# Designs tried in a protein design chat: VH-VL binders against Ubiquitin carboxyl-terminal hydrolase 19 (USP19). Part 4

Target 1, 103 residues: Ubiquitin carboxyl-terminal hydrolase 19 (USP19), of Homo sapiens (Human) (o94966r282to384)
Amino acid sequence: LAFVKNDSYEKGPDSVVVHVYVKEICRDTSRVLFREQDFTLIFQTRDGNFLRLHPGCGPHTTFRWQVKLRNLIEPEQCTFCFTASRIDICLRKRQSQRWGGLE
Below, E stands for the ipSAE of ESMFold2; O stands for the ipSAE of OpenDDE; V2 stands for 0.75 times the mean of E and O plus 0.25 times the DockQ between their complexes.

## First folded at step 1 (VH-VL)

Design p09 (framework fv_ponezumab)
Fold by ESMFold2-Fast, scan of step 1:
Structure p09 (fold): chain C 103 residues (1-103), chain A 125 residues (1-125), chain B 112 residues (1-112)
Amino acid sequence: as target 1 above (103 residues)
Amino acid sequence: QVQLVQSGAEVKKPGASVKVSCKASGYTFTSYYIHWVRQAPGQGLEWMGRINPSGGSTKYAPRLQDRVTMTRDTSTSTVYMELSSLRSEDTAVYYCARDSITIFGVVTEYYFDYWGQGTTVTVSS
Amino acid sequence: DVVMTQSPLSLPVTLGQPASISCKSSQSLVYSDGNTYLNWFQQRPGQSPRRLIYKVSNRDSGVPDRFSGSGSGTDFTLKISRVEAEDVGVYYCMQGTHWPYTFGQGTRLEIK
């Protein structure tokens, strides 16, 4: 439910890429759950700049961000990746159509 | 539909190793832990360990720590459980099972919800 | 490790009658978030275990309402209000609050 800095774009006709700007993600305790029309990002981080924006939170705090999607996705074909600078979430569209927005 | 499909039965000699596979389908493989649970003939369930398919991190039951190894292949959505230095007491049905997120109280309803069909491992001379 | 103790270990019941299984843990199963991670599984002969109840009292999808879970802290109960022939099998409680995860020894439900 905590806000995170993010952006998204449509990659070709079949995919939407979402970038979440948080560093130092704890891989063992972080993941993305995909459903037919939403996803939930659950993460723990040691990113001091991010944690400074959330007083009272620390490396042991679990953050949850749920996004209700504009259109349907194929959960089985969605992926995510934790990089040094951000989280990349790759959504596979169920129908090859322009969304015009994430939500 | 969510499915976990395990490899076939194995017969091994004492001292050998066995490697059992569990292939996942119907969901995002890297989003859920996979656990291994075994059951000796006529006995109850024993938790062996779990793997996070996203990073490959593992946690093993302390009594099995020195003999068990869990790995995964994200390209085939498959988890492996290898047990070494086999003894007759390792004769059991071995199950893989999907678990939900267990992160500091952020637990969903999909908790330990799907199981493989089981793989019988017999250790005999 | 947390020890899970079930009673009875053998439970003969008459069709249509109620059945009750007790599960006790050696320490509290209340997690720091206030939730209790106590689950119940059913294993029919020759089949894989199937989850019936999670977090003490929540029924899985497709589980009949004749199954109910209750309890708190260290003492838990699984009840079947009207036993049917298909309920034959072994029932296990399991805790997910403390690592490593542990199961009870199982209760075998049989029709007499």
Scores: ipSAE 0.015, ipTM 0.673, lowest interface PAE 7.5, mean pLDDT 87

Design p11 (framework fv_ponezumab)
Fold by ESMFold2-Fast, scan of step 1:
Structure p11 (fold): chain C 103 residues (1-103), chain A 125 residues (1-125), chain B 112 residues (1-112)
Amino acid sequence: as target 1 above (103 residues)
Amino acid sequence: QVQLVQSGAEVKKPGASVKVSCKASGYTFTSYYIHWVRQAPGQGLEWMGRIDPSGGSTKYAPRLQDRVTMTRDTSTSTVYMELSSLRSEDTAVYYCARDFTYEVSGGEIYYFDYWGQGTTVTVSS
Amino acid sequence: DVVMTQSPLSLPVTLGQPASISCKSSQSLVYSDGNTYLNWFQQRPGQSPRRLIYKVSNRDSGVPDRFSGSGSGTDFTLKISRVEAEDVGVYYCMQGTHWPLTFGQGTRLEIK
């Protein structure tokens, strides 16, 4: 039910980059799980603006966001990075093809 | 390796049509746009339009919109560019060029990487 | 449409000397992803164009180190550190950030 603000783009023929706009991610308790045609972002955050939009939740609340992908990925070649202002997820395409969208 | 191989030279009379082909190999045909760019003798590059081989969607330069048609055949990995109502001013070398389009906010960006060898079209009476 | 203006249009250079070509766009070429989609192409006499540089400063495979690209926003430069005989030809800048894509008018590099 919870919406996570995001955007995405194709980086060359082989990759899709997804930006998730949540600040102050708790690195030790957050991760991204990759499978052949989906990923799950699991995170805790101290982002006051994000938490204000989710009444009853706090820094100890674990949020889960799952995205079913338009095409297949190579899970072992996918990466993610937590920055101060957002989460960067890099998906490696299984086949070099234009997706035209994330889902 | 990536290759774009174009059809041979054409000589046409004013008012005729010409259809130039561009056969792609060495990559996934539907993953890249194909653009057409022409060059009149001694002149610079003029963009004519592009086709998306996946869906067949096209966008044409406004000056050529009523005379140019681009199509593709996915079974042969070939793109075609047809120009009708030929004039002497259409005498040019016609190039196809590959382009990986990106989308971030629903828009498109363009970066060309590989070009065909060119097809000379001469329009003479 | 974004207008791409090259300067000079004719560039006579002495063999072994440096050469510099300017390209100016009528609006910023920075895309929303933070990248700038400005490309440089070389066309030798009687040949198809060949891309030398993509995203302002990245050299394509096989392009000699003597070629370099730089710039930001609306102002871009292609430099050749030591011009060689095979560098003769026409050089074009191209923007890929805004639809429709547009080319500069070309700069003819000649040995004097």
Scores: ipSAE 0.005, ipTM 0.533, lowest interface PAE 14.0, mean pLDDT 85

Design p12 (framework fv_ponezumab)
Fold by ESMFold2-Fast, scan of step 1:
Parts: sequence; structure tokens; C-alpha cells
Structure p12 (fold): chain C 103 residues (1-103), chain A 126 residues (1-126), chain B 112 residues (1-112)
Amino acid sequence: as target 1 above (103 residues)
Amino acid sequence: QVQLVQSGAEVKKPGASVKVSCKASGYTFTGYYIHWVRQAPGQGLEWMGRINPNSGGTKYAPRLQDRVTMTRDTSTSTVYMELSSLRSEDTAVYYCARESIDVYGSGTYEYYFDYWGQGTTVTVSS
Amino acid sequence: DVVMTQSPLSLPVTLGQPASISCKSSQSLVYSDGNTYLNWFQQRPGQSPRRLIYKVSNRDSGVPDRFSGSGSGTDFTLKISRVEAEDVGVYYCMQGTHWPYTFGQGTRLEIK
């Protein structure tokens, strides 16, 4: 995917939080892979509203969303969490500096 | 099928360096961390460190951090563990092991050792 | 570092009889997500370790149901309901809750 509905903000000097707005994530087939300057969200979903926007796709379609980051992160310290309403991704900055944007 | 295949046995003199390889196959190499664990003759398991093959980022056991270097080659799906300034107490079998990622249940990454290489015997002798 | 203590260190067992191995941690192994990252590994003579149990009580694929794990907090047990000849080897508990990861000293299971 070139786009998935998201927003992000800097949480304190050390972290960037990214919210991805997709519901009903299939947890056993979904994950986030962190690298030092990007992350890739790999997911399957039963979210009817999301699937309606992607004709021809269904619950077994694996989506991939990759974000090239503005600055370096510590992949060892990055986390993600699936909630009922969204995916929360927490990026740990390698340098405690203001990014001004995600990409 | 998932496999981790390690390089062959090494005999080194004190003060030398050794570099052990671990070739991964049967899965997405960059999706799983690789750990190195060693076992001295007749002793238990000792964790040495891990590498994130996606980033090349490493985290070493504090007691070994000045002598251990872990690297990877994404084109060959191979990780390497180099130990310098060898001493007799470094005589051991060295294992690579894959850290499993389980996103089921908690919705977060959960890490476990699920597959191990066959081991590489390193003998340090004068 | 979290210290993992196993007992007994040597466990002679008669074929067909049950065996039990204890593992105690110096700190609680409950992670902030509510999960307990306690694993059990088996190492047969001359072989690499093999994971038997993860998250206290979950058996890996291909592991016989005679193996079971239990426990909570700091006290954990691996049980073999009826020991077979192929079970000879060293068993290790390992915690993945606190960094760095640490192993118990091992329990050698022998057929008497």
C-alpha cells in the first residue's frame, strides 16, 4: 500500500507515536518490522470499511505499508500494539531531537 | 522448512579471533532476530548477544561487549559472530538461535528461541 | 541479571515413572503486557537445544503431551508424566522477561 489512514506525533523528546486506523486486525498474521530508518506494517484485516476501499481484496489479502522515516530509530526499543480501533506504533528515536514530521 | 546452518569447527591460538557463520533458510530472514549462545564443555548455556537482521542492530552481553561483534549479510541470509582476543575459557560450542515473534494474544511482540543451529565447536589451545 | 535456579541438578528416573524439575527466578517474570516469558529447553547428548515449552505452559509443535509446564511469578515446574529412554538429556529453564535473557544451570535427566 502507498497509503493507509494514519496520524503521528512526537511524544516527548524520545518517541514518535504512529496511529494506523484499521480495525479487526488478524493478530496471528500481522506484525510490524522495524529497521533503523523505516518500518513495515504487514497485516490482514476483516475491517469491512477498509476492504471496501480496496476492491478485489478480502480477509486473506496481506497488505504491506512501509514508511521511510525522517530520522533514525532504535529498532530494539520500538513496539506496536493492536487495539479495537487502531494500530499503535511507538518508535524510539536514536537521537533525542525534534523531527518535525514522520517522513 | 526453517533451518539455521553453521560453519565448521575452528581451532585457534590464544589472542586470535574467530568468526562463526549461521546461514538461515525457510523463512523471511529480516523478520526475526538471531541470538548467539555458547556452551563450555560440561557447562550450561550462556547468552552472548543478538542481532536484528533488518537493521544490523546488535545488543551484546555486558561481559563480552568489548570482544564480540555480530554482523549479517542480507543477500546471503547469513549472520556472523566474531569473538576476538580468544582465551582458553572461550573454548565452547557456539549456537545461533532464532528469536520467534508472536503477535497473537497480547498484540505486541513476544520473543522466544524456536530454532537453533547445529553448533560450532571452537577450541582455543596453545 | 535475573538468576534462574534449577533443582535438582541431577535427576535419575526409572523408565515409565514421572519426573519433575523446579525452576525459580530471582525476580517476577510477569511482563508489563501480563505475559510470563518462561521457556523450557531440552538438550539431548551431542545435540542442539530444542524448545519444549514457551510462556510457562504452551507446548511446542511436535513435543509429546507427556511434557507439561506450570507455575507463576517466580516458581515454575516442568513435568514428564512417564519418562521414556529418549528423554535423557539436560533440561534448561530460560527467562525472556528481563534483559539480558538468562538460563538456569540445567538438570541432567538420567535413566537408572
Scores: ipSAE 0.014, ipTM 0.585, lowest interface PAE 7.4, mean pLDDT 85

Design p13 (framework fv_ponezumab)
Fold by ESMFold2-Fast, scan of step 1:
Structure p13 (fold): chain C 103 residues (1-103), chain A 124 residues (1-124), chain B 112 residues (1-112)
Amino acid sequence: as target 1 above (103 residues)
Amino acid sequence: QVQLVQSGAEVKKPGASVKVSCKASGYTFTDYYIHWVRQAPGQGLEWMGRINPSGGSTKYAPRLQDRVTMTRDTSTSTVYMELSSLRSEDTAVYYCARTEVYIDSEGYYYFDYWGQGTTVTVSS
Amino acid sequence: DVVMTQSPLSLPVTLGQPASISCKSSQSLVYSDGNTYLNWFQQRPGQSPRRLIYKVSNRDSGVPDRFSGSGSGTDFTLKISRVEAEDVGVYYCMQGTHWPYTFGQGTRLEIK
């Protein structure tokens, strides 16, 4: 995917939180892969609003969204959580400095 | 009503490990950092480290980095501090304390609420 | 580590008189966001510390206006305009600008 609705903010000196606004994520077939300066969100969803924006796709379509990060992260210390209304991704900065933006 | 409730007193032998808990209530657990600060009898305060409960990221005091581990359980809103290879010099009251963090230029509000303290005695 | 030096370490004061505690840091406490993370805590005997002042001069909710904080850069002061019996305890300055976070050695305020 070139685009998915998201926002991000710096939480404290050492973390960046990314909210991805897709609901009804299928937990069994969705995950986040972290690397030193990027992450990939892989997901399937039953979100009717999201699927309407992607004609020809359905609940069995696997979406992939890759973000190249402004600064380095610690992949092993990053986490993610699927909620009913969104995906929360928590990035651990390699250096405790303000980024000013995600990408 | 914000509360940080710590586990009870511990008596350990030199070389053992101790794990102290701090259970948070009355606020959104993942929105605040939790720090650990200790105080030896009759002495001042020493910062040990902190955890961000949201991501699990930690920062430890250099003196303690080889012996301290901080973890959390978001399902129970509990932070844990484990200190290994205990020495008599680790005899202290151990406190957890909360820090409020803002995403913009307002920044950090350190240690607004404290736990009641956990006494750890290391004696042979 | 940033060294925080308090003076005096022992402060006997007569009830109703003013008291002043100095705190000096070995490095500037101005953070890159423009804030100065200098905090003051009070610890009464047998109790957990309680925050009195954050960001140099801001009083916490419920802290009497007899307490005031001031300073900049490396030199900070906590003042009590009129000491009361309940003020007995140890006062600590603390910096949150540089890791690891550090406290002053503490100032014991006692009534003479």
Scores: ipSAE 0.000, ipTM 0.555, lowest interface PAE 19.4, mean pLDDT 86

Design p14 (framework fv_ponezumab)
Fold by ESMFold2-Fast, scan of step 1:
Structure p14 (fold): chain C 103 residues (1-103), chain A 125 residues (1-125), chain B 112 residues (1-112)
Amino acid sequence: as target 1 above (103 residues)
Amino acid sequence: QVQLVQSGAEVKKPGASVKVSCKASGYTFTSYYIHWVRQAPGQGLEWMGRINPSGGSTKYAPRLQDRVTMTRDTSTSTVYMELSSLRSEDTAVYYCARGDYTVEIDSYGDAFDIWGQGTTVTVSS
Amino acid sequence: DVVMTQSPLSLPVTLGQPASISCKSSQSLVHSDGNTYLNWFQQRPGQSPRRLIYKVSNRDSGVPDRFSGSGSGTDFTLKISRVEAEDVGVYYCMQGTHWPLTFGQGTRLEIK
């Protein structure tokens, strides 16, 4: 299992924001796939601190993280962004209900 | 020899807290998750949560997240599990267990290859 | 949460005879990485659990070859080809694909 920090919060009634704390994401080979009740983060990274925690892995290792969601989302309205310090994933709720948690 | 050695039995009053330790040896402490699993007398296994000893990040079972806290001390290769507001139904044997290393993030993977000997916690009035 | 259902819950067997335990999950245990994280554990009386099988069918080091795991998707089986006296105990399946991690209710194997 990868040793990486992540957290999430509900932003207003319509969105859930997920932060994944990995730096230096390889944009060409990294993406997020959204479905009606799950998402998969696929990434490669050159983050030396992250890779040091994963012996045997390097910049060409593909990491996968799948999250089964508490409630339904609108896949085509979800977004993601790779920043210098983290990965931001914004989930658009299908219904404007409080989730109480991500999964 | 890979080992997880737990602290001794505890007897507590309802409403008290208990803190159980799990000392790792024989491997790189920061390379594997440590999970906590409990078992009430004559009952099955219940997963409580896990800690990443490297970063200190935790994931707790939803039913226990308001009462459980997991921490670690990297200098002594020791993980701690503290359960607060104890009730009689918390009477159980508490186990720590090692999680296998995988290339995926936030995956449980091939977990629980090594187990501690267990710590009996009795909650009685 | 993924519900893991074992059957039978009580399994009386005669020494030297085969035994079989079923484990069914409420959701597919196939991970997006292509692996199926289904594990089997043995707990002998008064002892900590011991992992027998990981990823459906892989035996841990030191586990006798009379133990075998099989299955796919949502249906899994643990087989003991010839039960021995030391096999007495409770057997648990466990899924690691979905959070939170869940166990089956356990199957008690007893000699009749």
Scores: ipSAE 0.000, ipTM 0.544, lowest interface PAE 14.1, mean pLDDT 85

Design p15 (framework fv_ponezumab)
Fold by ESMFold2-Fast, scan of step 1:
Structure p15 (fold): chain C 103 residues (1-103), chain A 125 residues (1-125), chain B 112 residues (1-112)
Amino acid sequence: as target 1 above (103 residues)
Amino acid sequence: QVQLVQSGAEVKKPGASVKVSCKASGYTFTDYYIHWVRQAPGQGLEWMGRIDPSGGSTKYAPRLQDRVTMTRDTSTSTVYMELSSLRSEDTAVYYCAREGTMVRGVIDYYGMDVWGQGTTVTVSS
Amino acid sequence: DVVMTQSPLSLPVTLGQPASISCKSSQSLVYSDGNTYLNWFQQRPGQSPRRLIYKVSNRDSGVPDRFSGSGSGTDFTLKISRVEAEDVGVYYCMQGTHWPYTFGQGTRLEIK
């Protein structure tokens, strides 16, 4: 995917939180992969509104969304959580500095 | 099935360069780091460096940084390791190995979990 | 560079008996995230290394439960509760906390 609805904010000096607005994520087949300057969200979803925007795709379609980050992260300290309404991704900054943007 | 397949054995003269390939299959190439580790005959394991196939960023062992170059080709899911100015002490089996461990749907980076079969490089005059 | 020191370097063991390998690091392997990036690898003759243990004590899938890892900080141990013929090979500890990654010298396990 070139785009998925998201927003982000810096949480204190050490973290960036990214919200990805896709509902009904399939936990067993979805995950976030962290590297030192990017992350990839891999997911399957039953979100009818999202799937309507991707004709020909269904609940078994695996979507990928990769974000090249403005600054370095500590991949091993990054986390994510699937909720009913969105995905929360918490990035741990390698250096405690303001990024000013996600990418 | 997750697999790393390396190129065949090489015999080189001192001063030459060698380029070893490592082709990944069975997983998403850009989601895992690839490390290079070598082993001289009868000796232990020596870490050479790693590449992030996603962005192409590299980290090299300080002793080798002037002679080693790691690159990748995302279209063929292949990582390359080139070692220049070869000396007899570079005679070794060269391994590529991916870093990433899938735990409950999450990939975490704890050390190399899948290894290639190795490529023997012999440097002799 | 972090120096990893294994002992013993040679470990002759009778089949069915326990075996224990020590690994000591010159610096703490606790990373800023609270995790300890200590791995154990097995290399059977003529084969590529195979990871047995990651993060001190976690067994990889397919690794028999007779293998266990323990330790903290700078002192780590790999134990094999009952050695089998297939366990012959060289065992390496490796740290992934500090760059560059470094390996111990290896411990050769042989059946007596």
Scores: ipSAE 0.000, ipTM 0.565, lowest interface PAE 16.1, mean pLDDT 85

Design p16 (framework fv_ponezumab; at its last look DockQ between E and O 0.01; V2 from the best seeds 0.00; counts 0 for: pae E 29.2 > 2, framework grips, placed apart)
Fold by ESMFold2, look of step 2:
Structure p16 (fold): chain C 103 residues (1-103), chain A 123 residues (1-123), chain B 112 residues (1-112)
Amino acid sequence: as target 1 above (103 residues)
Amino acid sequence: QVQLVQSGAEVKKPGASVKVSCKASGYTFTSYYIHWVRQAPGQGLEWMGRINPSGGSTKYAPRLQDRVTMTRDTSTSTVYMELSSLRSEDTAVYYCARDEIVGATEVYYFDYWGQGTTVTVSS
Amino acid sequence: DVVMTQSPLSLPVTLGQPASISCKSSQSLVYSDGNTYLNWFQQRPGQSPRRLIYKVSNRDSGVPDRFSGSGSGTDFTLKISRVEAEDVGVYYCMQGTHWPYTFGQGTRLEIK
């Protein structure tokens, strides 16, 4: 339901990197959940521009973004990192193959 | 380790039949009921019936009993559910689930579930 | 058929806060052996249901102690003492006492 700006690219045969462009992520309450063929980004943000686009929401609102993946990943080898301006998600592919797209 | 592995997704036209398999491992196959439960998109769970793999006796939900057939193959530890005369409202994810046979009591705990099989009925 | 009625049907919660789900049956779920066969299931997005609680209050293997079940007769409750991100999903009650066996409509738990 939540709309977030993102892009992705394949980093060699083994990984996909996803950049999610949301500023001012609350690191203490935000996480990425990985499963065999999806991930869910759960986050809070103080970014006024983002919140202005979502009436009725505030800094304590928890947003969710789930992505069904084209192929399988290794959940325990996937990582994420919050920066000041975005969320970087690294997906470890189960099979060493080209995906041709995130979804 | 108990595991129930189901066959892959299917796309069917109205009036056709579908047969979904559920292969059991990690336990004594004939000591547990296998149930089938389905879930239409965005809806809740509906119990369809169950089979006792020891002897093959079945019990079906009344609203499905004239369209559903459950069988088993003890040599492969596999249960099959066949649904005939498919309609668009049969579009659902179909799950198998295990249930302990305890004396004469049929009490459904559903402790282990298969991964689900998506059946889509469209014309 | 025994009707199982859950409330609420949608339950937005803040991480770390408690959650409570009600399940009411149209008739008593006490079986002839004295047990009450009321079960709770969790279904995470895109996954099969997982049993959490059986016979009203018994926690299944590997289920965190923040989940608890209670109730009797026709009124039952599932509680989560501190909601975590992994708890997102749909929760169903199910009765196994009467033919045919029936589920509640489900309660969708979301992080708000």
Scores: ipSAE 0.000, ipTM 0.489, lowest interface PAE 29.2, mean pLDDT 85
Fold by ESMFold2-Fast, scan of step 1:
Structure p16 (fold): chain C 103 residues (1-103), chain A 123 residues (1-123), chain B 112 residues (1-112)
Amino acid sequence: as target 1 above (103 residues)
Amino acid sequence: QVQLVQSGAEVKKPGASVKVSCKASGYTFTSYYIHWVRQAPGQGLEWMGRINPSGGSTKYAPRLQDRVTMTRDTSTSTVYMELSSLRSEDTAVYYCARDEIVGATEVYYFDYWGQGTTVTVSS
Amino acid sequence: DVVMTQSPLSLPVTLGQPASISCKSSQSLVYSDGNTYLNWFQQRPGQSPRRLIYKVSNRDSGVPDRFSGSGSGTDFTLKISRVEAEDVGVYYCMQGTHWPYTFGQGTRLEIK
């Protein structure tokens, strides 16, 4: 994926939270991979509104969304959570500095 | 294609140390953990520990932490596993295996394995 | 440590017949994210282990659909619907949920 609906904010000096707006995530085939300056969201979904935007794709389609980050993170301290309405990704900054933006 | 190539067989005396290498290719070396798993003759598999090649952080099995050291060289995409104070019970095939870095979630499912390195400890 | 118990330990099967391997864990393998990190590996004679199934039931690319995994909590099964000659080897279940990570003792599948 080039794009998926999202927003982000800096949570205190040490973290950046990214919300990805996709519902009905298939938990056992979805995850977030973290590296020093990027992350990849890998997911399968049954969200009809999302799938309608991607003709030819279905619940078995594996989507990938990669984000190159503005600054470095600590991969082993980053977390994510699948909720009923969205995906929450919490990035742990390597340096406690303001980013001013995600990318 | 993903490939993990390990060093050749070793024969060591009790009390010696052995250092086994695992050279990665076909993917971004610093994006995946490398685990070490061993298998004694006719026995099952035993997890020894893992290294994150990016920062060099390690996590070892409790029974081995006093004797095992894992390191990496990012310029050659190679991980090393050194086991000291060798005993006859350390005779095994030693495998390296790759795993995804899923943030603070430390769960594993080992997707690709090296060919193995036979280490024999005998007098 | 989580103890993984496989049965049977020796499984002679006739070509074309189904085979089933059981794996039981001493505690639940459900992680806090709701996933179960129970994986199955195949080791052919003289070869390194190869992952067949990850997270209970997900088949790796290139693994034939005659292999399937199922189960929940502490009780898991690997099934081969029609055993082929190339399936001979040892099969291991593995839990990736609890540190230190542990394997079952292995099930040796042979053609009779």
Scores: ipSAE 0.286, ipTM 0.801, lowest interface PAE 3.4, mean pLDDT 90
Fold by OpenDDE, look of step 2:
Structure p16 (fold): chain C 103 residues (1-103), chain A 123 residues (1-123), chain B 112 residues (1-112)
Amino acid sequence: as target 1 above (103 residues)
Amino acid sequence: QVQLVQSGAEVKKPGASVKVSCKASGYTFTSYYIHWVRQAPGQGLEWMGRINPSGGSTKYAPRLQDRVTMTRDTSTSTVYMELSSLRSEDTAVYYCARDEIVGATEVYYFDYWGQGTTVTVSS
Amino acid sequence: DVVMTQSPLSLPVTLGQPASISCKSSQSLVYSDGNTYLNWFQQRPGQSPRRLIYKVSNRDSGVPDRFSGSGSGTDFTLKISRVEAEDVGVYYCMQGTHWPYTFGQGTRLEIK
């Protein structure tokens, strides 16, 4: 997966929150993997708008979105959660610094 | 103006615990990390750890991880550093120090320091 | 841990003359964001440390321009173009790139 609609913001001095805008995510088959300098979102979705952008794909297609970060994170302290309209990923910074972007 | 004001000198016996406070003022308390650094008499500086006043997450120096505890009270804008199982080698001046955020892109360490707290451990 | 090695440890200087302090790290201090988090601190007798330089070469506000920092990777230098009496004290380099943060041994600057 080349791109998925997203934004991010600083949450205090220690965290960055990433919003991934995909509706109707299947929680049972979706997850986020964290490493020191990247995270990978693996997900299935019934979002018709999203699927229309990906011909040949359907509700049972597993999508993969990997983001290589310009700054290091603490994988064990990162979290994610699903909402009806997005996935919220909370990245714990390894260093105290502002992020000008994810990648 | 930014200020970090630390608690007074302490005298402790070996095996005891000490809790030093650092009261912050002049800025948004929860927006900046607080670090602790100590300095034994006539010696150099040793980084002890860091606390995020927002949420209270901490990072400790490995050599002190089992004995040091950093906490914060957001209502009083105060950070605490507690060191247990004190030894004579823990005799030092203890400093708190703040990070600095410049603009929206960069953070720099230790732009403001407390006045220091002398902790003496002796039998 | 990253070892920070300063030299010299004792630096007697004549007033008005230049001074130079070296700081070497046991590994590169370049962080993933491209920045190098190497700082220099000054500690005058009986005082708390004061940051002079951040990220290798940036002077803090109020720091005289006679202080300058340079270097890259693992080799760094603090220079004082013309030493003044108020410069007496101990100078420390510090790396903030790797956990745990570590300081150099300190360099004691004295007036001859």
Scores: ipSAE 0.000, ipTM 0.627, lowest interface PAE 13.1, mean pLDDT 91
ESMFold2 (binder alone), look of step 2: mean pLDDT 92; pTM 0.921

